# Designs tried in a protein design chat: VH-VL binders against Protein-tyrosine-phosphatase MKP1 (MKP1). Part 20

Target 1, 143 residues: Protein-tyrosine-phosphatase MKP1 (MKP1), of Arabidopsis thaliana (Mouse-ear cress) (q9c5s1r149to291)
Amino acid sequence: ECSKVADHIYVGGDAVAKDKSILKNNGITHILNCVGFICPEYFKSDFCYRSLWLQDSPSEDITSILYDVFDYFEDVREQSGRIFVHCCQGVSRSTSLVIAYLMWREGQSFDDAFQYVKSARGIADPNMGFACQLLQCQKRVHA
Below, E stands for the ipSAE of ESMFold2; O stands for the ipSAE of ESMFold2 at other seeds; V2 stands for 0.75 times the mean of E and O plus 0.25 times the DockQ between their complexes.

## First folded at step 9 (VH-VL)

Design g5 (from e1 with heavy chain D105Y, light chain N53D; framework fv_unasnemab; at its last look DockQ between E and O 0.70; V2 from the best seeds 0.00; counts 0 for: pae E 7.5 > 2)
Fold by ESMFold2, look of step 9:
Structure g5 (fold): chain C 143 residues (1-143), chain A 121 residues (1-121), chain B 107 residues (1-107)
Amino acid sequence: as target 1 above (143 residues)
Amino acid sequence: EVQLVESGGGLVQPGRSLRLSCTASGFTFSRAWMDWVRQAPGKGLEWVAEIRSKANSYATYYAESVKGRFTISRDDSKSIVYLQMNSLRTEDTALYYCARLFYGYWYMDVWGKGTTVTVSS
Amino acid sequence: DIQMTQSPSSVSASVGDRVTITCRASQSVSSYLNWYQQKPGKAPKLLIYYASDLQSGVPSRFSGSGSGTDFTLTISSLQPEDFASYFCQQGYSTPLTFGGGTKVEME
């Protein structure tokens, strides 16, 4: 499923990432691939790609990359583009980055941002390490 | 002011080479994707080549009609895009535009005035 | 490659006329269709992107519609500065391709 979370942000898994028709029909212009070594950039010539190499592990540090991710989301929004954020299943890594972005941009608490993303994509379920990291860094994300 | 200025056009014989330059100013060139588009006399527009930014590993793409003969490159320190045109043919005769591509929706939002390439004996 | 076919190749019109230009793609381009205006001796200028979105600074008399394979550019009330050539361009797949153009000229 290609889940719309914000006007410029869509979330999903590898099944959507490898389907050009679904991506184009949703107006996707940019792709953030959270699992670059595992999932290739399927349509390099047809989208703007950025890849990250995140493990779905409670010990994976996502806090250190958040402002780079926020900058990329804002760049897409300023260009009136639509970004598709994905990992393998669209459950933990991709949704965690989108939750963090909503916390930063909209000033939402982790709980409010998580429920917002979950209402748009019901399978959203950040691993406990990512959830804890976002709660611990909430003040810095809101700054 | 955002500007693109092409240079290096001229009259050349078939089979010869020519190098076009496009100097950019007024925007962050190093993050831009840059294209060449040509327009033969009295005809429409034809996309020729594209070079992407450093963040995209300077990936290049070419129209089939020029692949293997033309090479697009860039020098971010000078804010210049180049088009090396080898083995020129009479059908390469055109006004060559340099353009900035907005990759969000794949349109060209900034164009130069063009430089004319004429290939004839 | 996705081929773009524009029609008509030229239009003779008067100030105040409604002008419609069509663009047909050889396969679906979704809504990745852009329109440019080109005046004699000048570079193209973007008018509309993503089928229907008006570029900043473009007068509201210009509008675009369509999706898939069939697209239109409409000028609701032609002005003297609108006599020019118009080109569509698909942004769905590389290589990017343009229509052959439509010249809008004074009758």
Scores: ipSAE 0.038, ipTM 0.674, lowest interface PAE 7.5, mean pLDDT 89
Fold by ESMFold2 at other seeds, look of step 9:
Structure g5 (fold): chain C 143 residues (1-143), chain A 121 residues (1-121), chain B 107 residues (1-107)
Amino acid sequence: as target 1 above (143 residues)
Amino acid sequence: EVQLVESGGGLVQPGRSLRLSCTASGFTFSRAWMDWVRQAPGKGLEWVAEIRSKANSYATYYAESVKGRFTISRDDSKSIVYLQMNSLRTEDTALYYCARLFYGYWYMDVWGKGTTVTVSS
Amino acid sequence: DIQMTQSPSSVSASVGDRVTITCRASQSVSSYLNWYQQKPGKAPKLLIYYASDLQSGVPSRFSGSGSGTDFTLTISSLQPEDFASYFCQQGYSTPLTFGGGTKVEME
């Protein structure tokens, strides 16, 4: 399922990431692949890719990459593009990055951003480490 | 004003090389994807090559008809796209346009006026 | 590669006429179809993108429609400056491909 979370942000899993028709029919222009060590860039000639190397582990540090991810989301928005953010299942890694972005862009608390993402994608469930990290950096992300 | 200006076209013999340049102005060149499209005399348009931005590691793509013979490159400090054309054939004779590609819908919103390449004995 | 077939190859028309140009793709391109106008001795100019969206500065007499494999460019009331060649182009899959063109000529 390709879940629309914002005008320029879509979230899903590997099943959507490897289906060009679904991606094109949703107007996807950019892909953020959170699991570059597992999922290849399936359609490198047809989309703009950026890959990250995130484990779905509470010990994985996502805060160090957040502003790079925010810059990428903003570049896509400024160019009127649509970014598909994915991991394997579209549950933890991809949704955590989108939650962080909404916290930064909209000034939302972690709880409010999480509920917003969950309303758009009901299976959204950041692991406890990611949730803790976002709560801890909430002051910084609300720049 | 957003502009693309091609140069470097001319008459060359088959088997020789030629280098085209496209100078860009009026936009942030380093973020743009840039394409070459050609039009043989009296014929339609043919996509030739594409080079993407720094954010995409300058990835390049080529039409099968030119792969291995043509090389697209860019110099972001000078806002120039190049097309190095090696092992030219008579069927490469065309007006060569550079264009800015909008990757959102894969259209070319800015075109140069073209530079003519004639490959003939 | 996705082949794009335009028809007609040419059309003779008068100012004020409605002109319809069709473009057919060899496989579905969703709505990733763009239309260009090219006047003699000039570079192509984008008219319509994503099947039906007008580019900025393009007169509203131009319209596009279609999805999948069959697409149409319509000029509702031809003006003197509209005598030109028109090309469709799919943006669904690399390599990008163009239709063979349709020349709109004064009758």
Scores: ipSAE 0.071, ipTM 0.700, lowest interface PAE 7.0, mean pLDDT 89
ESMFold2 (binder alone), look of step 9: mean pLDDT 95; pTM 0.951

Design g6 (framework fv_brolucizumab; at its last look DockQ between E and O 0.03; V2 from the best seeds 0.00; counts 0 for: pae E 19.1 > 2, grease 19.4 > 18.9, placed apart)
Fold by ESMFold2, look of step 9:
Structure g6 (fold): chain C 143 residues (1-143), chain A 117 residues (1-117), chain B 110 residues (1-110)
Amino acid sequence: as target 1 above (143 residues)
Amino acid sequence: EVQLVESGGGLVQPGGSLRLSCTASGFSFSSGSWMTWVRQAPGKGLEWVGFIYHTGYTYYATWAKGRFTISRDNSKNTLYLQMNSLRAEDTAVYYCARELYDSFDYWGQGTLVTVSS
Amino acid sequence: EIVMTQSPSTLSASVGDRVIITCQASQDISSNLAWYQQKPGKAPKLLIYAASSLESGVPSRFSGSGSGAEFTLTISSLQPDDFATYYCQQYNKYSWTPYTFGQGTKLTVL
């Protein structure tokens, strides 16, 4: 399903990413594809795409790209757009980036941001490496 | 307030071409609004023609594909409908409309296109 | 293509009457339905979106209900300004025709 997490942020998996009608029904204007090596940019003429190359592995480093992702989310917000953030299942990679954004923008702890995202998308479950990285970076993103 | 003003309608011979314009005020096309053309033959109901997303992507009704082209110029806040190979059945009032979240919340007053010899 | 069928095609009523207009979709469209009012020589005006949500500035005597394939527009107490043609519109957006309108219901004074 296409889960609304914030006014401008929606999360889902590949099933939603390849369904133009669902994306349009939710007013999606921009797409962040976390898995560019697996999922193509299905509708390049319809949406503004940015692709990342994230593995769902505890050893994958997501902290190095966080501020680039935050800038992109803010650019979409400033344009009154809606961004669809996806990976394969909409469970770990995409939700981890959205959790980090809420920590940064709203000043939430990792646990509070995770519970907020999980209340909007019940299958949200960052891998343990991503969770540890966000906990370690908490002070950095809060200021 | 939001306003949409169509222009460019008139009398055209069958097989001819015409370009309609729709100028918006009170909002910017680049703000994420979706724009649509809808037509209404005299005394008849409403018929969707096609729309354009803010990225330039277009969808058309089956009868319009290949004959009609929707475009926009965001810097001029203007939507266009290029109509080619016009037929008598294309005679209608053509409306532009803003789509906000899948429904059409603002409409122009329409411009009449008459296709006749 | 999703076909929208309105009933009745025409309706005569008096000020103060309760008016019900029905719209039937040829397949399940969930709640992806809007209602419009159009007066002669004027553009349509949005009344209801998402089957039951009232557009800002629309009088509370208008209401919408239904989901799936059957929908209704109700005017609880008809006013002189309500004589017009009413259209339903689906936006379920299956790939070949993302928007279709019903044929209209013309509401006239009795």
Scores: ipSAE 0.000, ipTM 0.472, lowest interface PAE 19.1, mean pLDDT 85
Fold by ESMFold2 at other seeds, look of step 9:
Structure g6 (fold): chain C 143 residues (1-143), chain A 117 residues (1-117), chain B 110 residues (1-110)
Amino acid sequence: as target 1 above (143 residues)
Amino acid sequence: EVQLVESGGGLVQPGGSLRLSCTASGFSFSSGSWMTWVRQAPGKGLEWVGFIYHTGYTYYATWAKGRFTISRDNSKNTLYLQMNSLRAEDTAVYYCARELYDSFDYWGQGTLVTVSS
Amino acid sequence: EIVMTQSPSTLSASVGDRVIITCQASQDISSNLAWYQQKPGKAPKLLIYAASSLESGVPSRFSGSGSGAEFTLTISSLQPDDFATYYCQQYNKYSWTPYTFGQGTKLTVL
């Protein structure tokens, strides 16, 4: 439900995003809302919010924002914060960004990063467009 | 009445440091707001510097990161901007502003920082 | 980063004129746009928020319109107090650069 994927990164859906108790119990300090046009900032006074306008569509371009997302995840880690990354169900959009981060930060292949995220959150399933985009950018993020 | 008052501006040599203050009245920094620094070089437009959330988390423009630090003292209802390694390009009027609801609804009068040898 | 482009950069007009200032965003920002007025030596003053909502105490001759990527500020009958520089500003919290300003439009007396 609220899945811990890394020391500072938690993933979930809207059900967790609107439950202040779950967020506080996990020590969440920051929210990355992948679906700002659907889900509001439920607790703007309690957490630092950033939002994206991502559709769960194979044609949605996520590669253009990856390094900005990486910088944000690193900034949260450096401040000893915990970020909750969510979309509607925590299946495709939010998990794709976390997979990309692990590829970049840990030097993992797409397959290894995906398997790692899926072991922490069994419903993780990036749409085919996101998966293809991450495979295509694998060499770029590994530099 | 909401009021923001900046202070601490002045003349500084290149490479020097300066700390600006912004004291708020009519609202509390603990009220779940973003406080922002914006600067304006002489004859130029407005440029965002960075902001701080009431929880203490900060975000900066790329050019400011590492040189400028935003902090707060909630007991004094005061916002700070610590500026280090100042350059001539940092010469500007520095404003603090409150974000509440949709936009920046209150601005301080600004404090002038001049960096020259 | 969302780039805000204003036009014109400068404008001369007479008291009583209708003035129109345009602001273009580099991407769709819905209605998350504010307009500010700044007089020399003064802090900016909020005129309009949410693209079209008039801030309290602002004269009704000011109006805003637009959504998406194109926005306008209209002054229906220019008054002497209206000669100033005007800035648009996006506050789209759904991007990494939450606040950027247009370059400004300086409105001067003919």
Scores: ipSAE 0.011, ipTM 0.564, lowest interface PAE 9.3, mean pLDDT 85
ESMFold2 (binder alone), look of step 9: mean pLDDT 89; pTM 0.912

## First folded at step 10 (VH-VL; framework fv_unasnemab)

Design k1 (from g2 with heavy chain K55R; at its last look DockQ between E and O 0.93; V2 from the best seeds 0.00; counts 0 for: pae O 6.1 > 2)
Fold by ESMFold2 at other seeds, look of step 10:
Structure k1 (fold): chain C 143 residues (1-143), chain A 121 residues (1-121), chain B 107 residues (1-107)
Amino acid sequence: as target 1 above (143 residues)
Amino acid sequence: EVQLVESGGGLVQPGRSLRLSCTASGFTFSRAWMDWVRQAPGKGLEWVAEIRSSRNSYATYYAESVKGRFTISRDDSKSIVYLQMNSLRTEDTALYYCARLFYGDWYMDVWGKGTTVTVSS
Amino acid sequence: DIQMTQSPSSVSASVGDRVTITCRASQSVSSYLNWYQQKPGKAPKLLIYYASNLQSGVPSRFSGSGSGTDFTLTISSLQPEDFASYFCQQGYSTPLTFGGGTKVEME
């Protein structure tokens, strides 16, 4: 399933990541691969790839990379592109980055951004470590 | 005015080398993806090579017919894209176009006039 | 590689005629199909992108249709400046490939 979360942001798992037809039919131009140690860049010449090396673990630190990820999402939006953000199942790692982006760009609370992503992709479920890290980011933005 | 101007074509013998240049103006060259497309006399169009922007680490891609012999490169400070053509063959004889590729829908919206390469003994 | 088969290779037509050019892909290219016009001695000029969108400045007598493997370029009422060669090009997969061209000439 390729879930549209925003005009320029789509989320999914490995099954979509390796299906060029689904990616092209959704107008995808850029791919953010959250699991570069597991999933290869399946169509390297046909899309613009950026790979990250995230474990789906509460101890994985995502806050250190968030501004680089936000900058990439904004570059895609400013180029009128569409980015597909994926991990293995499209549940925790990819959705956490998208939730963080919505919190930053739209000024949404973690709860509002999570609900928004969940309404677009019902299986979205950041692990507890990612959720805690995003709540800490929320305090910095809204405090 | 958005323009692409190719140069460096000529008559060369098989096995020799030639470097084509394409000078761009009127747009932000450093963000553009640039392609070479060739057209043999009386024939259709054949995509040759592509170089992407600095945001894409200047990734390069080649048609199988030229892979290993041709090298595409760019100099963003001069707004020039190059095609280094080594080990030229008679089947490389063509009019070579430089084009700007739009990565969203993969079309070429700006083309140069082309530069002619003739490979003959 | 995706082969693009274009037909007819040439067509003789008069001003005011409806002209239809077809392009077939060896596998689905979704809607990533572009059309170019090339006049003698000139570079190709983009007409249609993403199967059916007219490029800015292209007259509305040009239209594109199709998806998947079968695509059509239509000139609803041929004008004197439309005598040219037309090429389709798939943008679905690298290497980008072109059809063999269709020459539209005065009968």
Scores: ipSAE 0.191, ipTM 0.752, lowest interface PAE 6.1, mean pLDDT 90
Fold by ESMFold2, look of step 10:
Structure k1 (fold): chain C 143 residues (1-143), chain A 121 residues (1-121), chain B 107 residues (1-107)
Amino acid sequence: as target 1 above (143 residues)
Amino acid sequence: EVQLVESGGGLVQPGRSLRLSCTASGFTFSRAWMDWVRQAPGKGLEWVAEIRSSRNSYATYYAESVKGRFTISRDDSKSIVYLQMNSLRTEDTALYYCARLFYGDWYMDVWGKGTTVTVSS
Amino acid sequence: DIQMTQSPSSVSASVGDRVTITCRASQSVSSYLNWYQQKPGKAPKLLIYYASNLQSGVPSRFSGSGSGTDFTLTISSLQPEDFASYFCQQGYSTPLTFGGGTKVEME
């Protein structure tokens, strides 16, 4: 499933990442691949790719990359592009980054941003470590 | 006013090299994707090459007919796109256009007037 | 590579006529199909993008339709300045490819 969570942000899993027609029909221009070693850049010449190497583990530190991710999302928005953010299932890693972005961009609490993402993608479920990290960094993100 | 101005075309013998330039003005060049498109005499349009922005690590893509012989590059400080054409063949004879690509829907909204390349003995 | 086939190769028409040009892709391009006008000695000019969207500054007599493999450009009432060549171009997959063109000529 390809879930629209903001005007320029779509979320999904590897099944969508492999399907050029779904990506093109949703107007996707950029792809953020959260699982670069697991999933290749399937259509390298047809989209703008960025790859990250994130494990779906409570010990994985996502806070160190957040501002780079935010800058990338803003660059896509400024170009009137649409970014597809994916991991394997579109449940934890990809949704955690989008939740963090909404906290930063919209000034939402973790709970409000999570509910917003979950209303667009019902299977969204950050692992406990990602959830704790986002709660802990809420002040930094809101600045 | 948004403008693209090509230069560097001319008459050249087969096997020789030529470098085209495209000078851009009136828009944020460093964010733009830039393409070369050619049109042989009496023929249609053929996409030749593309160079993406610094945000895309200046990724380049080429038509199969020119791959390995042509190199697209850019100088963002001067707002110039280059097309280095090596090992020219008579079938490379064309009017070469520089164009700005909109990556969202993959169309070219700004074109230069073109520069003519003639490859003949 | 996706091949684009335009039909007809030329059209003889008079001012006021309705002109229809078709473009067929060798495989689905979704709605990533653009149309350009080229007058003699001039660079191409974008008319229609994403199958049916009119580019800013293009007269409303131009319209585009279609999706998948079959696309149509229509000029509802031909004007003297519309005698030109028209090209379709797919934006679905690199390499970007153009149709062979359709020349609209004075009858």
Scores: ipSAE 0.246, ipTM 0.759, lowest interface PAE 5.3, mean pLDDT 90
ESMFold2 (binder alone), look of step 10: mean pLDDT 94; pTM 0.948

Design k2 (from g2 with heavy chain D105E; at its last look DockQ between E and O 0.96; V2 from the best seeds 0.00; counts 0 for: pae O 5.0 > 2)
Fold by ESMFold2 at other seeds, look of step 10:
Structure k2 (fold): chain C 143 residues (1-143), chain A 121 residues (1-121), chain B 107 residues (1-107)
Amino acid sequence: as target 1 above (143 residues)
Amino acid sequence: EVQLVESGGGLVQPGRSLRLSCTASGFTFSRAWMDWVRQAPGKGLEWVAEIRSSKNSYATYYAESVKGRFTISRDDSKSIVYLQMNSLRTEDTALYYCARLFYGEWYMDVWGKGTTVTVSS
Amino acid sequence: DIQMTQSPSSVSASVGDRVTITCRASQSVSSYLNWYQQKPGKAPKLLIYYASNLQSGVPSRFSGSGSGTDFTLTISSLQPEDFASYFCQQGYSTPLTFGGGTKVEME
């Protein structure tokens, strides 16, 4: 399922990432692949890809890459593109990055950003470590 | 004014090489994706090659008919895209256009006037 | 590769006529279908993008329609400057491919 979270941001899992027609029908121009060790860039010539190599583990440090991810989301928005952000299931890794972006871009608390993403994609469920990391950094991204 | 100006075409013998240049002006060249499209005499249009921006690691893509023989490159400091054409064949005879690709809907909104390449013995 | 079949290959028409050009893709291209005009000795010029959107500066007598595999370019009332060749192009999959063209010429 390809979930629209913001005007330029869509979220899903590997099933959508490997389905060109779903991606094209949603106007996707850019893909952020959170799981580069697991999922290949299925349609390299037809989209603009960026890959990250995140494990769905509470010990994975996502805060160190957040501003690079935010810059990429902003680059896509400035180019009037649409980005598809995915991991394997579209539950933890991809949704965590989008939650973090909404916290930064819109000044939302973690709880408000999470609820917003969950309203667009009901299976959104960051692992406990990602949730704790975003809760810990929400004061920094707002202040 | 947004412009693309091709140069470097000419008459060459089969097996020889040519390098085409396309000079861009009036837009932020370093962020643009650039394509070459050719049109054989009396024929339709054929996509040849594409080079993406520095944000895309200058990724290049080629039509199967030219892969291994042609190389697309760019110099962002001069706002020039190049097409190095090696091992030219008579079927490469065409008017070669430089175009700016809009990646959103994959259309070419700016075209140069073209430069003619004739491959003949 | 996605083959684009364009018809008719030519049409003779008079100023004021309604002209319809069709383009068929060998597989669905969604709405990723663009139309270009090319006058003799000149480069192609974008008319319509994404099936139906008029490019800036293109007269409203031009319109595009269709999705999937079947697309149409219509000129509602042909003007003297509209005698040209017209090409469709799919943007769905690399390699980008073009129709064979339709030459619109004065009767």
Scores: ipSAE 0.306, ipTM 0.787, lowest interface PAE 5.0, mean pLDDT 91
Fold by ESMFold2, look of step 10:
Structure k2 (fold): chain C 143 residues (1-143), chain A 121 residues (1-121), chain B 107 residues (1-107)
Amino acid sequence: as target 1 above (143 residues)
Amino acid sequence: EVQLVESGGGLVQPGRSLRLSCTASGFTFSRAWMDWVRQAPGKGLEWVAEIRSSKNSYATYYAESVKGRFTISRDDSKSIVYLQMNSLRTEDTALYYCARLFYGEWYMDVWGKGTTVTVSS
Amino acid sequence: DIQMTQSPSSVSASVGDRVTITCRASQSVSSYLNWYQQKPGKAPKLLIYYASNLQSGVPSRFSGSGSGTDFTLTISSLQPEDFASYFCQQGYSTPLTFGGGTKVEME
């Protein structure tokens, strides 16, 4: 399922990432592939891709890449594009990055951003390490 | 004023090479995606090649009919896109247009006047 | 590759006529369908993008409709400057492909 979280941000898993018709029907122009180790860029000529290599592990450090991710989301928004952010199932890695972005862009607490993402995508469930990292850095994150 | 101006066309024999140039002005060239489209005499339009911006690592894509023979490139400091055409065939005879692509809806909103390539013996 | 078929190949019409041109894709292109006008000896000019959006500076007598595989360009009241060839182009999948064109000419 392809979940719309913001005007320019959509979230899902590998099943959507493989389906050009779903991506095109949602007006997707850019793809952030959180799992470059295991998912290829399925439609390299038809979209703008950027890949990250995140494990769904509490020990994976996502804070070191957050401003690069925010910059990419803002580049897409400023170009009037739509970005599809995915991992394998669209549960932890992709949703954690989107939660962090909403904290930064909208000034939301972790809890408010998480609730917002979860209302758009009910299976959203950052692993405890990602949740802890975002809680610890929420006062540092701002637009 | 936004403009694209092609040059480098001419008459060549099959198997030879030509290099087309397209000079851009009036817009931020370094952010633009640039395409070549050709039109054989009395025929429709055929997409040929595309080069993306530096933010896309200058990725290039080609029509199957020219893959391996044509190379698209760009020089952002001069605002020029190039098409190197090797191993030319008679079916490459066409008017070659340079165009700016808008990737949101995948249309070409700026076109040059074209440069003619004739491949004949 | 997605094949684009235009119909008719030519239309004879008079100033003031309503002209309709169709474009059919070999598979769904969603709404990624653009229309261009090309006058003899000139480069193509964008008219309609994303099936129905009018490009800036294009007269409102031009309109586009359709989705999926079947698309239509309509000129509601033909003007002397509208005698030209018209091409559709799909933007759904690389390679980008164009229809064969429709020539609108004075009868």
Scores: ipSAE 0.324, ipTM 0.793, lowest interface PAE 4.8, mean pLDDT 90
ESMFold2 (binder alone), look of step 10: mean pLDDT 94; pTM 0.947

